VHH binders against Cytoplasmic dynein intermediate light chain DYN3 (DYN3). Designs and how they scored, part 26

Target 1, 312 residues: Cytoplasmic dynein intermediate light chain DYN3 (DYN3), of Saccharomyces cerevisiae (q04949)
Amino acid sequence: MDNCNAWDKLLSQNESTINSTETATITAIIYSPSSKTLHQFINICFPEGSNSILDTTLINYATIGWTNDLKENYSVDVYTLIRNTDDALDLLKPFLQEHSSKVRWLILLDWTLNDQKLWLNELSYAFNKIKQLNDDNEFSVWCLNSGEILNLQRHTTVWQSVHIDFILQTLRSFCYFNDSSLFYICEDHTEEKREEAQRLKYQELLKHFCEDRDMKDHIEMVKRSEILIPKGCDSIGLIKTVDERFEPTEVKEQHFLARYMDFIPTIDKIREDRKTTSGIDLDKLYPLEVFKVNIQEELGKMFAKYRENSRI
Key: E = the ipSAE of ESMFold2; O = the ipSAE of OpenDDE; V2 = 0.75 times the mean of E and O plus 0.25 times the DockQ between their complexes.

## First folded at step 11 (VHH; framework vhh_7w1s_2)

Design z3 (from u2 with T27E G53D K101Q; at its last look DockQ between E and O 0.01; V2 from the best seeds 0.00; counts 0 for: loop humanness VH .163 < .165, pae E 14.8 > 2, placed apart)
Fold by OpenDDE, look of step 11:
Structure z3 (fold): chain B 312 residues (1-312), chain A 116 residues (1-116)
Amino acid sequence: as target 1 above (312 residues)
Amino acid sequence: QLQLVESGGGLVQAGGSMRLSCAASGEFFDYAMGWHRQAPGKQRELVAKITSDSTAYDDSVKGRFTISRDNTKNTVYLQMNSLKVEDTAVYYCAARYWFSQDYDYWGQGTQVTVSS
């Protein structure tokens, strides 16, 4: 059974959009913690009619297009990457080395994944790695399922408002110092009409981000779960309005990371205690070589095909 | 919500072999998987773990048990060789997101009994 290269399949599905590019193509890369998160993001934020068949693979490709209010045609090449390994971003090295245009980065976080303790470290790593790989970037952080914040507060004894505020200030600070947008994506399922309106809002947000438009009109900071802070729209003073004790400049310091990790709760403290008692040395992991080798090869093939089709 | 269903447990003689399977629903690719066991009167313990790029084993089962996964079938396996009476326990399949520290999803468990 010919292991049809998932990449080839994805490229074949988008061949028609690649050949028509008289218009400047925008490149966007979505870095997602999970396939589920990615799917959700696509469903919410992608323009209607976008056929994005995402396989449960590490890397995916899609094209989206629209005409804006100025009658300008936009086409976006979207690459998606699942963050399932520490070196996932390295897979993009061959592509980025040949890419000469500004890349729009969408870094996804998900409130439902219970990995909040790792967010700062992960963001720091990702941003630094990306900057090393490519010099011309536009960054955005998208927090999916921000509505979960309310659930965490209401249904758990571990999560308190102080934790939520601390995370918010941390993310705001991080984005502020890294010239990144920060968007909390909250789905409202209470009414169909509201849900649709919200989707349209987020779709517009994505489009404007891709277009590199002034996004000052998109600022929202009223609710903890509904935060939209475009690049350049935040300040140290504004960040400190949440908790004046917070020092945004400390986010740059290494000691802050330790503090962050210690302060942010885990969902099940009880489970941590059990791990320490199991005697298993979790640090002695044996690498499975088969998974890494095949992905890089497939990625290479994909990029080669893309270049061929785009005449770039 | 991810559902996990274990199978393959039962009675086996000491020195024998058994293969456990765990079928997962949903986005299997997003999860690291683990096998836990709980013997009577003992605490639940991690036996084996598999991520996207690594495996780990408890010292008590190292060299005897092998954890593997098939992403196409959304299934994780535990091959148990050279079974001992002390391996008798309820075995649980568990899943966590790749970067999560804790397992969030659990199966109902399957009984493994090793007779002398």
Scores: ipSAE 0.036, ipTM 0.469, lowest interface PAE 3.2, mean pLDDT 82
Fold by ESMFold2, look of step 11:
Structure z3 (fold): chain B 312 residues (1-312), chain A 116 residues (1-116)
Amino acid sequence: as target 1 above (312 residues)
Amino acid sequence: QLQLVESGGGLVQAGGSMRLSCAASGEFFDYAMGWHRQAPGKQRELVAKITSDSTAYDDSVKGRFTISRDNTKNTVYLQMNSLKVEDTAVYYCAARYWFSQDYDYWGQGTQVTVSS
């Protein structure tokens, strides 16, 4: 008797929630090369306090609520995942198998990790793998710490404008042919008020991307540390304006990956330039981190959180 | 350079089975691999596609053909069962580069002839 009443009340609450129009639901996945990159991205682009529930050393999940500048409420189911050599994207498979709605992919790169030589291959792997895991995707590539471009040019003779432009034209071409947005995130920490204004800007950019809103007011194609190119706003002709010798369709050629990797300055090249560079620590440029996580433990924590938060 | 070499074609009776092989000169994990066919006087058409996690088939062969891969041998297979006379064609193995919209690497083709 009392069991029937409790059950009927639960079903009524669930039906009321389903019929509510107060909150729209979004699914987003952040794929990051490191915990530090992930932490920084969330601090810049997500509401204050999001780090406490989204940070991870491997995989995490949480629901983030926000209200946009049109006073619309959104509930964002966010998965965070750290790249590793154990095919990290496969860890998402159980959570995506029954998913039928669009997934917004936030694929992170980080200029400070000194892995630019690997970026094209890593993006290619990620996009190919994601398309195999899920049919309905909205892609974006976010290059954090793009202010490092200036640091590399100031403190080495190895990094020249041609290398920076080549990476940019390659990323733009890749994103163009894969229907992806491309965003460079550059923070200026010289003044707190300016820093907060920049975070507000990037928070609005993230919201517009996740909400499928028009982002034409956010386009920046000239300032090479602050590039913002939403999906559909680039072209072969526009890419060529950076350096007309670059042919965007060559990114599709079978040998381009090798040419890309060969052209990008290496750690060995930076080491040879060491004697001319003041204030740069070449050991600091090497990612020497040992990636050590208990995969089963992290998945167990995620499954527990997922079940607690995904019930409707 | 990725090189593709087909084998396994020939003559088979209708209702029979045949297995095509495509050996790649290197690793192809990041490639989408496909089998295409071209009957005389007709356009080349995609028959089956395989990636690391998924497969897809043309409606005319669904349920009869199976594409598979062996990454340790760098080989893609097409198992063709319940063959029909209209399956007669030159079968090409193809791969597309990880960002390409179209297939960029092609084998020389192998003839499959289905007799009544």
Scores: ipSAE 0.000, ipTM 0.138, lowest interface PAE 14.8, mean pLDDT 78
ESMFold2 (binder alone), look of step 11: mean pLDDT 85; pTM 0.862

Design z4 (from u2 with Y31S S100Y; at its last look DockQ between E and O 0.05; V2 from the best seeds 0.00; counts 0 for: pae E 11.7 > 2, unsure alone 61.9 < 65, grease 24.6 > 24.2, SAP .779 > .668, placed apart)
Fold by ESMFold2, look of step 11:
Structure z4 (fold): chain B 312 residues (1-312), chain A 116 residues (1-116)
Amino acid sequence: as target 1 above (312 residues)
Amino acid sequence: QLQLVESGGGLVQAGGSMRLSCAASGTFFDSAMGWHRQAPGKQRELVAKITSGSTAYDDSVKGRFTISRDNTKNTVYLQMNSLKVEDTAVYYCAARYWFYKDYDYWGQGTQVTVSS
């Protein structure tokens, strides 16, 4: 029943484009650390109504249509995956075999999870795994809740500007060498007009990313909570302007990961409503949390939703 | 030039307690410091380390040793409780001067002897 309602919403979006003779098909995969992060990302960055069909605890699939500002029609096959095991990405193979197009990867990070120490390791694993699974990829890293940067600096003594800058320079270097976009997503709820303009900006950014369009008009490299760096728009020199002592080329070196994890703070007392492991053993922890779920049952649910959408 | 000076070593009976201090001079650019020890005929081994957000300990000293740092005094401490004869060693303070380097600086060491 909810599937039928979501289909009516998609038809309404596409009804205004019935005079079009051309529709491009896009495959996008959202890889999220949690269901909450995923829901927030969809609410902020996807067209209105998308969250009613993409909600899941582990794996979801849906088709979303839109028309861009150039009157071009797109049909976007969206896969969502919540990381719960070391090899969760392998679950996507059956669905990728139905398409012969480039895959757009939207890899989510979340400033509120107190897991920044693990970010570089998890990104390295994800990018390596994705390159093994598929040859034609368009990468992007989306750091949600970047307004938390201000809270960390104001309300803790362990988070200093040097840590915030180090994470930024690390992420920029990682994305630069992996030909990936980097986007910080910050919600501002202070004024209705600013909130609406912000959401329209992020929706346009998402569409341009998925459509392989030029995103140079969206660049923001100085406001630390609002970083927007499309692929190809950064450089070693630009990264070093944050702190000249940082060496971007070292991010790809084997020893850098251990030093990154050792440098970045994580203390349970910082986030009273979230639990983090104190005294993390860097050689032992790789995933933030491992869920034991009935993977075959969850895949069955996703296959059923896929078949139903195909009948419509 | 970063210089590390250990103090607080000596002779102690088994079951006793001792606190080692490592006073650092010069400018720090990295927050990583640690204690290592070397028993006669053995290789130098990590005992404890402290960074900007975490501490770590060798399994043989967990629950007995505590590492801490006082940045106002440029000093790192190793509190050693419930000492055992196998803790007998020369204890070295080590520091990483710049984030991208391994431990670059070592103290001269202080002898800790635990008597039976």
Scores: ipSAE 0.000, ipTM 0.245, lowest interface PAE 11.7, mean pLDDT 75
Fold by OpenDDE, look of step 11:
Structure z4 (fold): chain B 312 residues (1-312), chain A 116 residues (1-116)
Amino acid sequence: as target 1 above (312 residues)
Amino acid sequence: QLQLVESGGGLVQAGGSMRLSCAASGTFFDSAMGWHRQAPGKQRELVAKITSGSTAYDDSVKGRFTISRDNTKNTVYLQMNSLKVEDTAVYYCAARYWFYKDYDYWGQGTQVTVSS
């Protein structure tokens, strides 16, 4: 009984709509730590007018499209996956087997989830798994809510600049050695105009990433919370400008991973610190909600929804 | 900010023993700790270091000096046995982050004088 994975059906249904000869079809996969993170990312980075309402379920599909400055039409098949189990990425196997084109990977991190100590391990696992599943990949790491960095530093004694810099150098090094882009997404809520400008910037960033354009013009490294480093735009020398004592090559070592996890503050330490210093409401820190979601049920729901939409 | 304060130095006769202490205050990170010494007219040299997993010693003090750490007290110790006149120096406690090679934090130093 050929376990025709609901994914195969979804793929087959979408192939029929893309046959217009003049539109570049791109496949993108968003791997998110939480539904909330995914929702936020979509709200910030997806092109305006994209009619695709992605629900923040475990697995989702949407199509977004735009015309670029060269009057080229792009259509992106976007698959979303929430990280809830170690085997979540395996669910995407059917999607990858039929694609001959480069898959655009968007790996999301979120500064509000208090899981920073796990980031390196999670990234390492994800990247390795993806490389095993597909040979032709374009990687990007998106850190949501990078503005939270300032809050962590201001409202806790546990988070120090050394931690922030260390994480930055670690992520940069990781991305450098894995030929990945690194983007910190910071929402500026100070002024509405600034917020809109920022959104447009991030939308453009996403488009250019999907288009596999040269993104050298997008480089930003002015603020710790506003880091944009496209693939190929970093170097060991540049990474070491944060702290020259940092050894980027060490991030590949297992001992580094272990020590990384120990060095980065935990939510428990933060809680302890808050009890002693200021009644600051940590409620903004989202607990790592283990989504106990029945994957089969969610896939079924998704499939049902897709069928309903395809009939219209 | 990590502050290091050395204590336990002084005058001792050759062959004698002395224990130095380094108290760390402030935000204590998983840091490597070390004892350095500087004799008059000489460069500062590493005498002993301790990390989470190991200890290391300069050859000149191997078998005589022991570095240890009490994490509950945030204190590093240097037990110095069989002291020699050539061990006379200002001893400095130093700390570094585990991922860095260079020491970032230094104590003020404590004088150790070994008399013949």
Scores: ipSAE 0.023, ipTM 0.405, lowest interface PAE 4.9, mean pLDDT 82
ESMFold2 (binder alone), look of step 11: mean pLDDT 80; pTM 0.822

Design z5 (from u2 with T51N A56Y D58A; at its last look DockQ between E and O 0.01; V2 from the best seeds 0.00; counts 0 for: pae O 13.6 > 2, placed apart)
Fold by OpenDDE, look of step 11:
Structure z5 (fold): chain B 312 residues (1-312), chain A 116 residues (1-116)
Amino acid sequence: as target 1 above (312 residues)
Amino acid sequence: QLQLVESGGGLVQAGGSMRLSCAASGTFFDYAMGWHRQAPGKQRELVAKINSGSTYYADSVKGRFTISRDNTKNTVYLQMNSLKVEDTAVYYCAARYWFSKDYDYWGQGTQVTVSS
């Protein structure tokens, strides 16, 4: 039985061009809550010209490459995994060995999903599982659609600033204690030029993360929806500036998880307290059940659209 | 542990074609495979890489070279078309584990000489 690696199917369509010079090879793994989230992330953060045809089964593969400002060539093997089952990460076990190089982990969250109350538990699980599977890791958490935060606050009475701040402090604390970067990805749709500039910024962020560069220059905390905190750039004191009542050290405690889940609004409450039918596209707020949808079909549709747009 | 043995090198005229083979011993499926080359006085460079189905090519060989693998035969191939004099080098087969940054196993190399 030809042990066909699940990755084989995805790679056939993307030829990565590497320069004849010394190319650094990096391994990155993207762990995404949904195919839609993954697709969006790829569209925003991947270098231009990267043909990522992700025929998303459980595990997908893409290659991206670039030359940096130092004229160094980078090639990144990108593995993508959709969080559709509790055992999704176990699929990587055969690939992760003790002799593996440092893996760049990109854990995605999405503000358009109604799973915020589960974020801490899910992150804890993922990080712990990953650490068990591989000893040499670089972690980053990417929150997609952070612009949705404003919509949630404006169009619902359920979501308040206190919830947003609580989530932010929780994520910051979690990332701080786990030596992880935290990035909020906000698309600016106000102007095309701004949108493009933003994409370039995020692409650069991804590149620098993959290159393991000093990212202190990327620090951004201008507004609640625009947060960039590279590893090592946060502190308990800084985290507490949002709300001094918050105790970052408690994030490691089990009782905090319960409190977090109780405090964060649920989809049911959001629906009940819907102010305007036009304000929050509830179709963008996916219930947890959406994770059970045919991911392959949805991804296929998205990629088809992407291909159409990329030809323009 | 993986042992790699290259074959198929030799002398070829410019514009000609050549196919290199690399036979691997061991758990071949667990490794990404690559072809490197080193020309006289130059540094070793990656020419092509293949994981399972994904392929990478250096710009200098893109459109001319094709890397492929047969897991049933534990063999990786490099089809080289439209060869140029500048393609003259010792070609090395290399293997790395899927998540390894560096190539862990290397063949002894095979000489490819392209004459004008």
Scores: ipSAE 0.000, ipTM 0.204, lowest interface PAE 13.6, mean pLDDT 81
Fold by ESMFold2, look of step 11:
Structure z5 (fold): chain B 312 residues (1-312), chain A 116 residues (1-116)
Amino acid sequence: as target 1 above (312 residues)
Amino acid sequence: QLQLVESGGGLVQAGGSMRLSCAASGTFFDYAMGWHRQAPGKQRELVAKINSGSTYYADSVKGRFTISRDNTKNTVYLQMNSLKVEDTAVYYCAARYWFSKDYDYWGQGTQVTVSS
């Protein structure tokens, strides 16, 4: 007779009888372009205190718990990964090979990094790679600092509505065809009470996404800096209402990427438009934690792959 | 319908410079604008292209030709320096909406002749 055997039996029995309404386990992976973007995302969208657990340079793991508005408890295993190299997603391979349940992917973009030319290619690579690494995925794309849209338009003549709409229609089309949610996160810092309410709103959005709950009450398709489009809520027709000349099905074509990158303004063009700006902070527009790679070299490689053929 | 009218062509001595202009009948910043040329007996080829984000130049003109646009005047320019006899061609202005696979609008062309 021993007490250890009784405890082992009890723990094994209780584990098999744990009900989902008491605690449910979620696996989430955040794929961020930078440590700063990741830190901002956690501060805005995750429960208070999560930033101290998930603060990381390259890769991190933590378990955080929350209770939703239906008084259901969730245990969320969160992996964070910084886009440091082209093979960064491979760092997750050992963890994904041992995992058999659905993985919620939170793929981050950041309007302040001035890398919008690269977004479509980065998303295409990430989605394709993730589908190769794991079979059961729930995708979402989170565009942080979307308030920068207003600053770019107000303080330059290079960024115009046509560029903002083109990016939006491209991202919406990509997400539509890849069965992904698309969320623009715009934080208002004008007063503490509104800031706190906004954080609670985004925290509830995150919880609903992770918990596979209906998000129809969160849809926003009109305010360009505050777009919220859950999976399944968009359509080709709705995307075309932004600009009818845009053809959403063309986003799937191999040659679209070159046209996308060719149209998007660069920070060098903003600086050449100096006389039309009154007092913008160009260092804020310049990527602070951009890729270590030579951007022009990578663009050259991409254009070579997608160059339109001409008769000789 | 966007209409394109080229001007500025003519005769120029080798080593000289010339500026071509392409006036559009309406706003065109939504378009990739390009200059193409066709020498006698040859296929039409892209020489330079400009949109809101970038420029492209054929290898044969890099460093000698510069494309630019003035959206307030709805005009695209091709500055051609250090001209060679082989640059002799009819030069066409063209516009392509960014989602199109081919150029949608073409001008009538302007002759550039480089003499020795």
Scores: ipSAE 0.000, ipTM 0.377, lowest interface PAE 10.1, mean pLDDT 77
ESMFold2 (binder alone), look of step 11: mean pLDDT 84; pTM 0.858

Design z6 (from u2 with T27E Y31H T51N G53D K101L; at its last look DockQ between E and O 0.02; V2 from the best seeds 0.00; counts 0 for: loop humanness VH .163 < .165, pae E 12.1 > 2, grease 26.7 > 24.2, SAP .72 > .668, placed apart)
Fold by OpenDDE, look of step 11:
Structure z6 (fold): chain B 312 residues (1-312), chain A 116 residues (1-116)
Amino acid sequence: as target 1 above (312 residues)
Amino acid sequence: QLQLVESGGGLVQAGGSMRLSCAASGEFFDHAMGWHRQAPGKQRELVAKINSDSTAYDDSVKGRFTISRDNTKNTVYLQMNSLKVEDTAVYYCAARYWFSLDYDYWGQGTQVTVSS
């Protein structure tokens, strides 16, 4: 009940007043591993003045708009989804079934999260699921806090350059074969002016992505933490320049997934007494009937209502 | 950084009931929550966990303990019924992102003592 109310509130607050026939309307969906990651992404990449207050809900809605250098007006309906269950993407099914336009997907990863080992599997799942839910997509992967890479290397004995390179090649390969852009988002906190310049760069990147512009000018591949690879700007040969032993074509194979998961370290925080010895397989979760809400149905109703009211 | 603070522990007689609470200071709904316990001389063990709508329990507490969460209050609860002396431990609230393999955030713990 609580999530439904929040969603309705957000929808009501962000109703797009598209009064102008000259405004291009774009739909974007941000799939984020955490609220923190999402908020950070919004703070960095959204156009100035477009910051919407996001409720701590599973799904959020915002509208952003700008005028580009060609004096074209753009309006983007942004839906945000936090991954807090395996079937989170299914919550969008009712919406996507009624949606007929091309959707811009922004899949977020976060280097500050200790989930790098799961990135390939998670991306594979997300991409496949999205393709099943909607057949007209533009994909992009955004890795937040790529500056953390340096910290991982400097302050941990577990993370080495070989791991970072392996992840990069894996992500590049995945994005290459899935016609997806790959963007590492690195904040420069050394100087305020530099930080602002960086934010402007990323805001422009987002705008251009949404506008489906040629993004060849955005290519950056020099620094491990500052990688910008728009769709169509990579190749197997380029990927292999990092390590020639890497075989990009194998990224599609199950054996590679196993290898990836095995090779990527987990930051075992030597926390005293972390060995949770469970005698039982606690991966088997039981539905809590008391708290079971058909969230999908409720969201579907809300989306339907929104579409009806907004003529979307 | 998510801060977790446990409350509700104390002394209870065997067969009694106790409810533990864990208050979270930040984003909560995107985290899976768990209660762990550590008895003297034993390793810390997972007792119960809760995702958005699913729960799991260690066999030793099944049928007696219930984990629940209130996202509006950023609080996770552990209702403990039919308490046994062997349930005596420091109970810890823990949080992890759904995608994480390990719990990333821990409370300071609350002592639960069950007397015979």
Scores: ipSAE 0.359, ipTM 0.729, lowest interface PAE 1.3, mean pLDDT 84
Fold by ESMFold2, look of step 11:
Structure z6 (fold): chain B 312 residues (1-312), chain A 116 residues (1-116)
Amino acid sequence: as target 1 above (312 residues)
Amino acid sequence: QLQLVESGGGLVQAGGSMRLSCAASGEFFDHAMGWHRQAPGKQRELVAKINSDSTAYDDSVKGRFTISRDNTKNTVYLQMNSLKVEDTAVYYCAARYWFSLDYDYWGQGTQVTVSS
């Protein structure tokens, strides 16, 4: 305080509170496997310009405002977090303990990272950890770059329709039993008009999810690259229509995880493990390398932003 | 329905090498594949398995045997190096659906005899 211009601080305090319209507030957390995936997600699903205040290499925080199609105003407190270690989610603990409010979790997967073998384990860990950190959660899983499904099938001999369908049935089953939405994000960059319409579609999807609105009119269960399944809209019977031999209830069993990992093809480009030896430590199968960042510096920047945004 | 045909067995001197092949017909990519062996008077035992790019081996053959697959030929191979007399057995190619616990499909077997 003593090294700051007192007048500037007084002005920021006195002018932080402007109530021109009724505003509902939302807390959302984006948990991303990489900075690139996070950047793409924000560009697709959030209002224009959101990247400038939400992008990060580790953790960030900002308040985003929007008005929905019903002319309702929302103030969204958004936290962004990059999966950097096994305990990355613990970095959020100070910010979640301020109050036990409902948190909307946007857990990102990315078809281009070649880590699909690890997805079930990563989701299981993340969901369980989040339930330990906060009691009132609204979950969603967002699979970015799902257009890569076509490229994998065209350009490798190891990726077949059965693998794509197995991943889909596994993710649908996981989300069904965890009361989570499941969204595949597939971009088409062939025409500017299509790009704009597609971004508006995904922005509306994001807003409906965050606002707890009925999402039954957003369902897409047939187009494998464009799956959109809001929570409560799937069923064991619907999942089995992809392949009747798949048993959704077994996804929760520990023996299923080993079979999932055994079946899913991968190019092990990010991981340096050897698959020729036994003794794989599943707790250390995290797909991300350890980031070389100053954690205290990044948290300090985030605390400063958080304090300014909550001041009145 | 999956059908499996083994080839490549025979006689080999101790310390030698041999490659077994298993040609599969039908829906090959829907199945995890493995090699089992049965010596006279012993129970059939898993030797090696492969599912896409994941492999596992019995402790008695680690470092000596290598399982691989060629999706373009619909074929699974077992490369056996540094063969020992105790490797003498009938070797069976087996397949299971990727979600099954047990192998459902078996070949007729191929004899491997290691002499010293």
Scores: ipSAE 0.000, ipTM 0.249, lowest interface PAE 12.1, mean pLDDT 78
ESMFold2 (binder alone), look of step 11: mean pLDDT 83; pTM 0.843

